# Ledger of designs, part 66: VHH binders against p49116

Target 1, 238 residues: p49116
Amino acid sequence: EGPLLSDTHVTFKLTMPSPMPEYLNVHYICESASRLLFLSMHWARSIPAFQALGQDCNTSLVRACWNELFTLGLAQCAQVMSLSTILAAIVNHLQNSIQEDKLSGDRIKQVMEHIWKLQEFCNSMAKLDIDGYEYAYLKAIVLFSPDHPGLTSTSQIEKFQEKAQMELQDYVQKTYSEDTYRLARILVRLPALRLMSSNITEELFFTGLIGNVSIDSIIPYILKMETAEYNGQITGAS

## First folded at step 20 (VHH)

Design Y4
Fold by OpenDDE, last read:
Structure Y4 (fold): chain B 238 residues (1-238), chain A 120 residues (1-120)
Amino acid sequence: as target 1 above (238 residues)
Amino acid sequence: DVQLVESGGGLVQAGGSLRLSCAASGFTFRNYGMYWGRQAPGKGREWVSGISWSGGYTNYADSVKGRFTISRDNAKNTLYLQMNNLKPEDTALYYCARPGYGRTPESDYWGQGTQVTVSS
């Protein structure tokens, strides 16, 4: 059996909306986030192993891990996205809600902590200097997580996850032969993803575009979108 | 197709220096960590040094630590190996490698290599 991923899966190029506005409005943030989300989902869809699981299972997997995939994407694309600036803008936009007493103190704390966690995660990944290959396999590990409720084909999913882990290990070992702990340093970052609320992520990054529509509800649609259509949207929206 | 072309090797006296270059093409260079290996005649392949995609992280074999420096220029799709204080035991065919998909280095991509010969 061939490798889980290929060079095509290592490529993860996010195209930001252009031009960047002087003031990062909610629309820009949401559009940027949406592009990343779409890219992440289509990335997953491009994996043969993912395809082999079938549409229903695929949808379930993505629903379960979209926040983690998205967050890894944020980390990977942090520079291109100017993530720190985006996060700052998000905070600024939240100020209005705060001033209007629309959020409880506890909620404010939760949101701010989430933003902090997100920033810290991205910073930690940057410190590790994770490359496209490693990100691809980290995303695969996250994607093929069998421990989400309601999943079918969990045995197969587990196998794919193991394969992803092993191939990542092989990569790290070959590249950094004298650093026996690099893989561990990388993998220990993954638990942080599980601590991040998908609801908060959705609220922060997607409220302006989807309104009352949940990410969960649009995932099947995203997964069914043609890549050409996606690319067209990127080029058209730029 | 992935291509790696090593250059910069040659004959040098012990204590001398060489700078190897590796020109990469056929893939997105910055997406990958890279490494240098070497193979002495009659010996197996030996990992020498690795570098992360940005160059922010480097790793070295103990045998070359403090003497060799790996670096890269992503804009030029080029990997470098600065070799200082060369020793006869450094004599080998040096090759640049991009990791492939497999457990063994045999699945990786490398060029024809560049010969480094260090005389006593």
Scores: ipSAE 0.932, ipTM 0.975, lowest interface PAE 0.4, mean pLDDT 93
Fold by OpenDDE, fold request of step 21:
Structure Y4 (fold): chain B 238 residues (1-238), chain A 120 residues (1-120)
Amino acid sequence: as target 1 above (238 residues)
Amino acid sequence: DVQLVESGGGLVQAGGSLRLSCAASGFTFRNYGMYWGRQAPGKGREWVSGISWSGGYTNYADSVKGRFTISRDNAKNTLYLQMNNLKPEDTALYYCARPGYGRTPESDYWGQGTQVTVSS
């Protein structure tokens, strides 16, 4: 039995829409987010262990953790995306909605807190200086989470998660031999991902492109999407 | 293929300094933490220092802490080890390494190493 991941899976290159507009409009934000989402889903699809679970189980897993994967992707690609600028733009767009009395006070609070949590999470990850290898395995740990309701093959999923954790541990131990607690410092960040609302994430990043269609409903389509179609979308948007 | 090529070793007197370099190729350098190890005569491999992908995080073995500095230039795909106040006990073959996917260091990628000899 070989490793769960390879260098191919460590590579996670997000291509942003070009050119970047002077004003980050909703379309740019949604396009950027969509590319990240597609990249994340296709990343998962490229893992042999993921493939071994079967289409139905794969879909269920991604439905359960897409928000966490997406958020890890945001953290990993924060610099390339200029995430702080994107979040600021989102806030500005929300301000317009607020002025139009389209949102309740409670909803505004929820959304703002969500944005804060996203920023804090990404900042915390940046402080840890997480590399591509570590991100890959963190995403794998998140992906192969057996504790989501309604999953099949939970025993196998758990095994994959354990494998991911062990391999990450090995990596950290070899690289940073005198820092015994680095792995723990990294792993304790994962609970923050589950504090993130999928609905709010969807609203902030995907409103406008998806319309009335939920991320949940398009996940099977994304997972079946051909690489050529995805590449075409990237090139077409540039 | 992953390749690592170390250089900069040599003979130095105790208290002297050396700067080792490691040229990396065959992989995306910035995606990985890197580390330096060494092997002294008659001894096993010893971890010396590790560095995160951006260089923002570093750690050191107690034996070299305060004397050695690990750094990297991602634009040049190069890892460095600045060694100051060298001691005879620092005499070893120094190698740079990229972690692989195994449990043991033997699964990692190493170069041929560069010899550092410190005379008393």
Scores: ipSAE 0.931, ipTM 0.975, lowest interface PAE 0.4, mean pLDDT 93

Design Y5
Fold by OpenDDE, fold request of step 21:
Structure Y5 (fold): chain B 238 residues (1-238), chain A 120 residues (1-120)
Amino acid sequence: as target 1 above (238 residues)
Amino acid sequence: DVQLVESGGGLVQAGGSLRLSCAASGFTFRNYGMYWGRQAPGKGREWVSGISWSGGYTNYASSVKGRFTISRDNAKNTLYLQMNNLKPEDTALYYCARPGYGKTPDTDYWGQGTQVTVSS
């Protein structure tokens, strides 16, 4: 059996909305986030092992890990997105909302902590200088996690995850032969992803775009979306 | 197709310096860590140095640490190896490599290499 991923899966190019406004409004943030979400899901869809699991299992997997995939995408695309600026803008918008809606102190704390966790995670990944190959396999490890509740074909999912881990190990060993701890340093960052609330992520990045519709509910539609349709949206052809 | 072209090798006296270059094409250079290897006559392939995609992280074999410096220019799709205080035991065919998909280096991509000869 061939490798889990290929160079086509290592490529992960996010196209930002144009033009970038002087003031990052909610629409720009939501559009940027939406593009990243779509890119992440379509990336998953392009993996042969993912396709082999079937539509029902695929949908369940993405529902379980979309927040983690999205967060890894934020880290990977942090420079292109100007993530720090986006997060600052989100904080500013939240302050306005707090004044208007009288959010509870506890909720404010939760949201601010979430933003801090996101920034910290992305900074930690940047410090490790993770490349596109490593990101691809980290996303695969996250995608093929068998420990989410309600999954079918868990044995097969586990095999794919192990394959991803082994291939990442091989890559790191060949590239950095005298650094035996690099893989471990990378993998110990993954638990931080599971500390991230999907609900808060959805509220911060997607509320202005999807309204009362949950990401969970639209995942099947995104996975069935035509690649040409997506490409048309990012190139401005639609 | 992935292509790597090494250059900069030659004959140098012990204690001398050389700078190797590797021109990469056929793939997105910045998506990958890169490494230098070498093969001396009658010996197997040896890993020399590795570098992360941005150049922010580097690693070296103990035999070359403090003497060799790996670097890269992503805008030029070029990998470099600065070799100082060269020794006769550094004599080898040097090659740059992009990791492929496999456990062994044989699955990686490399060029024809450039010969480095250090005389006593």
Scores: ipSAE 0.934, ipTM 0.977, lowest interface PAE 0.4, mean pLDDT 94
Fold by ESMFold2, fold request of step 21:
Structure Y5 (fold): chain B 238 residues (1-238), chain A 120 residues (1-120)
Amino acid sequence: as target 1 above (238 residues)
Amino acid sequence: DVQLVESGGGLVQAGGSLRLSCAASGFTFRNYGMYWGRQAPGKGREWVSGISWSGGYTNYASSVKGRFTISRDNAKNTLYLQMNNLKPEDTALYYCARPGYGKTPDTDYWGQGTQVTVSS
């Protein structure tokens, strides 16, 4: 058996919609987020270990972790996306909704807390100077989580997660041989991903995508898409 | 194909300086950390220094810390090693490396190396 990932899985190139509007709006934010989502799903589907688990297991894994993969993608692509600008625009929109009595005060508190957690996560990842290889393996560790309820083949999933952890360890040790703590510092960032709400992520980034349909419900269709269709969704062409 | 080409080695007196360069091609340079290794006569390959993708983090073997500085220019796809206060024990073939997907450095991507010889 060869390595879990290859250079093709380290590649993670997000392109933003053009033209960039003077004021960021719901359509621009949703298109940007959609591109990241499809890029992330295409990435997961391209992994041979993922393919080997079978369609039902694939769907179950992605349903369980899509928000974590998406959040890692936000952190990885934060500069390309101008994520801080997007989050500022969302906060401004929420302020307008308060003035028009559109959202409950409790919901607004939940959303603002989530935005703060997201920003802190992205800042912590930037401070560690996480590279494309490290992000690819962090995503693999998140994807192959055996502890989600209802999974089939949990022993095989655990094997793949351990392989991802070992290969990340090998990379870090080979690159930074005198830093015995880098792997630990990287891995301890992952629990924060479990605190991110998929429901709030949908509100922040996907309001205009599907109306009332959750990302969870479209996962099976996204995973079955032809490669050419993925490329269209990732670039906004079709 | 991944290609790493080192240059800048040579003969230098103890206490002198050299700057090594490594031209990278065949992969997206900014996606990876990079490192330098060296192999002295009759010895195995030794890790010297590593650098993160942006250059924001660097790490050094204790034998070279304070004397060597690793850096990179992502616009030029080039890795550097500035070597100051060179000692005879620094004499080695110096290799630029990009980590691969295997357990040991043997499976990493290495250049052909550039010879550094430090005379007493």
Scores: ipSAE 0.790, ipTM 0.929, lowest interface PAE 0.9, mean pLDDT 89
Fold by OpenDDE, look of step 20:
Structure Y5 (fold): chain B 238 residues (1-238), chain A 120 residues (1-120)
Amino acid sequence: as target 1 above (238 residues)
Amino acid sequence: DVQLVESGGGLVQAGGSLRLSCAASGFTFRNYGMYWGRQAPGKGREWVSGISWSGGYTNYASSVKGRFTISRDNAKNTLYLQMNNLKPEDTALYYCARPGYGKTPDTDYWGQGTQVTVSS
């Protein structure tokens, strides 16, 4: 069989809403996050191995790992998104909620820790200087994780994950032949993704736009969305 | 189509310096780590140096460490190899490469190479 991914899957270009407001409001943040989410989901959908699993299995996989994919996307697109600025804005908005006594002390702590973990993860990835090729395969490894509950075709999913891991290993070995630990340094970052709460991510990035609708519930619709509709949204919608 | 064109090779005396360039086209240059390799007559391909997408991370073969410097300009889609204190054993066809997809080096993309000859 051929490789799991191709150049088309290595490309991951996020287009930010335009114009950028002077003040990063909730709408801008949510729109930016939504575009990233859509891009991530459609990226997954474009992988032949993903398509081969069938619609039900595909949906289940994405539901299980969307937060991890999204977080990898944040890391990859951190510069384009000005992620640090976005996170600072989110914190500022949270401060307003705190002042209004809308959140418990424990909840505030959880949210702030989550933001810290996100920033730390993105910083760590930047320090490793991860490229588009490596990100693509990391996302594939995350996507094709057989250890989520309720999955079908777990044997096939595992095979795809192994393939992704091997191809990433080959890439790293070819490019950085005298650095035998680079792959390990990269892969050791993945556990951090599992420690992040999807609920908190949803609250921080999507509450202002989606309202009471969960990301979990809209995933099937995103996956069925035509690419043209997505492209129209990212290029025509502010 | 992916294209890589190497230049800057030539004849130089031992202890001399050369700067190689590699012009890349046909793909998004900044999405990939790149590497330099070389092949001496009658020998197999040898990895020389690798560089991350931004240039923030570099790696070198032990034989060239401290003498060679790999760099890149993503705005110009160009990869560079500064070679200082050249030795006769550095004589080889130098090629730049973008990794492909697969285990074998044959899946990688490389140019025609540029000849570097170091005289004693």
Scores: ipSAE 0.913, ipTM 0.967, lowest interface PAE 0.4, mean pLDDT 93
Fold by ESMFold2, fold request of step 21:
Structure Y5 (fold): chain B 238 residues (1-238), chain A 120 residues (1-120)
Amino acid sequence: as target 1 above (238 residues)
Amino acid sequence: DVQLVESGGGLVQAGGSLRLSCAASGFTFRNYGMYWGRQAPGKGREWVSGISWSGGYTNYASSVKGRFTISRDNAKNTLYLQMNNLKPEDTALYYCARPGYGKTPDTDYWGQGTQVTVSS
């Protein structure tokens, strides 16, 4: 019954706040990350298979995987975002927080380990030269994960995930017919996404938000937004 | 709509070289891997070489490895195949392709092809 995704889902165009400041600050980092988050959420809600699962299931799936989708988005958009520069600015800010006794040594270690895992993930994806088609299907595989507790329609979610896996396999085999292991090499990168802490992602990228709410609390609102409102959040228009 | 237009084929003596080009339009070229296929007279289509979106990963059929080089220029939306040390067995209609969403290559996007003929 037709493909899970189309060329419109392969398109994933992030626009950054302009101009990039000479010294990156929390406002620029948070605005950049917010644009990516909204782009990722509206990408997910545009998928007919996702829409077919119903509002409660949509919310449950995105709450479970938003950090994985965000991390895939960081890897896909690393060049456009100048992600290495953003991470360097975060590390500098972290070192200044040591001087102000703002963070414990254990927290700093935890945050630095998360940054290292994120850098390793992004480097591994760049090494494989993952394209927009492959990223779209990797995002679909993590989105349609049937193993999260409390999900409704688990068998249909699993069917959609299997369809995403099959369509990615077909693409890789048709494009790179003499490399029987490319799909496996791509898929073995995905477990690293489960090691990324959503709480640390919020600290690294979303410190400019009101600190008494979390990303998972706003997901139902983001998923219900009209297209015009979503476009405003992606581009920073108000 | 997706359009792929090959050029650069022709008649060449064994041991010679040709450079094939494929002009792409109607889609965002940098979002996709691309590949070349060929069809010799009386044979089915054969995959020749694939290239990732940036050109950082390439893959070749064993029959052409070391002699053919795939490349791309994303600023010009163009795919290339440099063919060196050509042999009569390389005689075929050469197609560039972008993968589609179907299971089989016949559902992919193909150009009309450019003929390569290698004489002894």
Scores: ipSAE 0.801, ipTM 0.932, lowest interface PAE 0.9, mean pLDDT 88
Fold by OpenDDE, fold request of step 21:
Structure Y5 (fold): chain B 238 residues (1-238), chain A 120 residues (1-120)
Amino acid sequence: as target 1 above (238 residues)
Amino acid sequence: DVQLVESGGGLVQAGGSLRLSCAASGFTFRNYGMYWGRQAPGKGREWVSGISWSGGYTNYASSVKGRFTISRDNAKNTLYLQMNNLKPEDTALYYCARPGYGKTPDTDYWGQGTQVTVSS
């Protein structure tokens, strides 16, 4: 069989809403996040191995890992997104809620910790200087995780994950032949993704756009969304 | 199509310096780590140095560490190899490479190479 991914999958270009406002409002943040989410899911959809799993399995798989994919996307697109600025803006918006006593102390702590973990993760990835090729395969490893509950075709999913891991290993070995630990340094970052709460991520990045609709519920729609519709949305937001 | 064109090789005396260049086209240069390899007469291909997409991380073979410096200019889609304190054993055809999709380097992309000859 051929490789799991190709150069088309290595390409991961996020287009930010334009113009950037002086004040990063909730709408801008949500729009940016939505674009990343759509890009991530459509990226997954473009993988032949993913397509081979079937629509039901695909939906379940994305539901299980969308937060991890999204987080990897944030890390990958951190510079383009000005992620630090976005996170700071989110914190500022939260402060308004805090002042209005809309959040409990425990919730505030949870949200702040989540933001911290997110920032630390992205910083750690930046320090490793992960490239588009490596990100693509890391996303594939995350996508094809067989250890989520309720999945079908787990053997096939595992096979794809192994393939992704092996191909990433090959890449790292060829590129950095005298650094035998680079792959390990990269892979040990993956557990941090599962410490990220999907609920908190959803609240921080998507509340302004989806309202009472959950990311979980819209995933099937996103996966079925036509590329033209997505592109139209991007163009319309410009 | 992926294309890599190496240049900058030549004849130098031991202790001399050369700077190799590699012009990349046909792919998004910044998405990939790159590496230099070389092939000496009668020997197989040898990995020399690797560099991450931004240049923030570099790696070197033990034989060239401290003497060679790999760098890149993403705006120019160009990879560089600064070679200092050259030795006769550095004589080889040098090639730049973008990793492909395979276990072995034969799946990678490289150019025709540039000849470096170091005289004693």
Scores: ipSAE 0.933, ipTM 0.977, lowest interface PAE 0.4, mean pLDDT 93

Design Y5
Fold by ESMFold2, fold request of step 21:
Structure Y5 (fold): chain B 238 residues (1-238), chain A 120 residues (1-120)
Amino acid sequence: as target 1 above (238 residues)
Amino acid sequence: DVQLVESGGGLVQAGGSLRLSCAASGFTFRNYGMYWGRQAPGKGREWVSGISWSGGYTNYASSVKGRFTISRDNAKNTLYLQMNNLKPEDTALYYCARPGYGKTPDTDYWGQGTQVTVSS
């Protein structure tokens, strides 16, 4: 009953490590990405419809879509993060790896294609001038995807996704009444998110995590973690 | 609480110009698209123009396209409507709005409006 989201869910304020180093390093990139991941997971956790699905379903949904939510977060926060600068630094690192014969040509091609797809996605979202309300509902549509394998309660998840789509439609129609196609232009960007590799996202943004631990394995712990506890860990440093 | 306060209306001769302002408070202005509407005597509210959060996308009713320009200043939390080449049919109460979470504009956040009267 009532709207799927509220003004509290439209708020999505990413705080970057400061100051940004003159020469970007793995630690800064990983800390920045970790802040975005935490913000994205806790954003999902804050949604009453998400809470209503239960803890097991919550974990399953986030495991299935974390890379899509993270990628939407990158697009939404691209200016604050100086994402173009981060990606340029990563490309320079890849170039050094080639010169030192550390990566195969096939892997480098795969990673560069992923970076290009990410840049294309972020540019397309910027051209559409997607706002915080629209991003919140796009994230909800991605989060409540009933077609991921292994999910329970898929009929209820589908209803939440339909509600998110309808409420986004209402917003777009009320704000831009003479643009019949804005909703369609926005929604056709979403399938590209499923083409983003979670393994490559981990390599690009999360190489500073302890050991070879996948994001999938830590999602239940992130979802249980208090915001104050996480802030203490990132501000208190390792 | 969400508050929208319009100003800048008045009496103007046909062919003239006015610039409307809308001061916004009680929400994070840059997170939302905004729009202007108007209500002519004896008529319902009519959508006039919408603007995206950065101002990079704008949209106009066919009746005002080419004559009106919507803009915003996110640093000042202010929405604007520049109205040029005004016509008597533009006479209306003009109000700014932020979309709400309901299906219809009735559930949106509206200002009290500023009167624009265009004499022939």
Scores: ipSAE 0.768, ipTM 0.923, lowest interface PAE 1.1, mean pLDDT 88

